# Ledger of designs, part 176: miniprotein binders against q96jn8r1131to1294

Target 1, 164 residues: q96jn8r1131to1294
Amino acid sequence: TLEFLENHGKNILLSNGNRTATRVASYNQGIVVINQPLVPQLLVQVRIDFLNRQWTSSLVLGVITCAPERLNFPASACALKRAAWLLRGRGVFHNGLKICEKFGPNLDTCPEGTILGLRLDSSGGLHLHVNGVDQGVAVPDVPQPCHALVDLYGQCEQVTIVNP
Short names: E, the ipSAE of ESMFold2; O, the ipSAE of OpenDDE; V2, 0.75 times the mean of E and O plus 0.25 times the DockQ between their complexes.

## First folded at step 16 (miniprotein)

Design yl9 (at its last look DockQ between E and O 0.93; V2 from the best seeds 0.89)
Fold by OpenDDE base, look of step 16:
Structure yl9 (fold): chain B 164 residues (1-164), chain A 82 residues (1-82)
Amino acid sequence: as target 1 above (164 residues)
Amino acid sequence: SPEEIIEEIRKLIDEAIYLAMKGDRTKAVELLQKALDLVNKLGDTEFQKAIDDALKAIDKGDPWYAELILDWALELAEEKSE
């Protein structure tokens, strides 16, 4: 079953059989990683449960290709400079460098209840799904194995893994 | 020492980003200006440019991108000081 790993950001509290992540302090230290690696045809989805409007910005989605169980998480996903592809706002980043200016909907403006998904296609392309709709390829070629990452950042204070 | 200056810069940046995330752009800018003064003591023109870019990002309401820029700058500055 899909769960968040016990190795997570310092401000995260896991619940609901480790399927729900809640950031309980500040705006950062909220990185979580899903236990099972992404494989082709597997759609991994999280639902935005709660937004705290006292903060700006929102969650970051992405994948990492390093071993997540041993990763020392930085306070923010923006500090992941190795083996990381990130989606935030409408931008796509690779190892701290912007590789796409405008992709899909603006993640900073997704309301509570939005279901966000990541899926690898047969060619290694990473797809973003929003409320079940494939937004296209965000990253054309992602190394495998890779794990889905969620940074509960800014407004985003709680997410839950949901089944397709 | 350069290491001590960088640590002080880091503290200012952390606080600036926090305030920017709270929506207080004015105070965030003030703190980054203080950080810039310290960067000038280091003579690090690359770091100076990074702060300028971060200031622009904050002005545009994008503190995450500012944080990204400044994280790079801090990392590079630390490497130079070693």
Scores: ipSAE 0.892, ipTM 0.946, lowest interface PAE 0.5, mean pLDDT 96
Fold by ESMFold2, look of step 16:
Structure yl9 (fold): chain B 164 residues (1-164), chain A 82 residues (1-82)
Amino acid sequence: as target 1 above (164 residues)
Amino acid sequence: SPEEIIEEIRKLIDEAIYLAMKGDRTKAVELLQKALDLVNKLGDTEFQKAIDDALKAIDKGDPWYAELILDWALELAEEKSE
């Protein structure tokens, strides 16, 4: 089953059989990674459980192609400069460089209860789903294997893996 | 030394981003201006531009993007000191 890896940001507490991640301090150090690589047709979904509007900015979604079990994560996903594709706000970033200004909805405006999904298509395209609705291809050809990543950044203090 | 100056700049940037994340834009700008003064002593034109761009991002309410810009600048500055 899908779980968050034990290797995670230092401000994360895992609970609910490692299916729930909570950021328990500050605004950062909140990177978590899903334990299984994305494969075609696997939809990884997380629900936004808690937002603290006293912070600015919100969660980041993405994928990494490095083996995540022993990776030393930076404080914030914006510092991932290799083997990473990120969705933040409406932007798409590859290795710290913005490659698309406007894709899907603005993730910073997603309320509590929003279910966000990541999936590879048969061509290696990375899709974002929002509340079950496919937003299209964010990144056309992601190398495999890759793992889904969530950075519980800023406002986002808790997410839970949910079934598709 | 350049290494000591870069470490001081890093501390100012970290605190500035924290304050911007809390919504204290005014104090975040003050700390980045102090960081810019130190960057000017290094004569690092790329880092100077990065501070200016980060200030613009903070002014627009986007401290995540400011952090991204400044993380690049710190990485490049540390590479130059080698």
Scores: ipSAE 0.854, ipTM 0.925, lowest interface PAE 0.6, mean pLDDT 93
ESMFold2 (binder alone), look of step 16: mean pLDDT 84; pTM 0.814

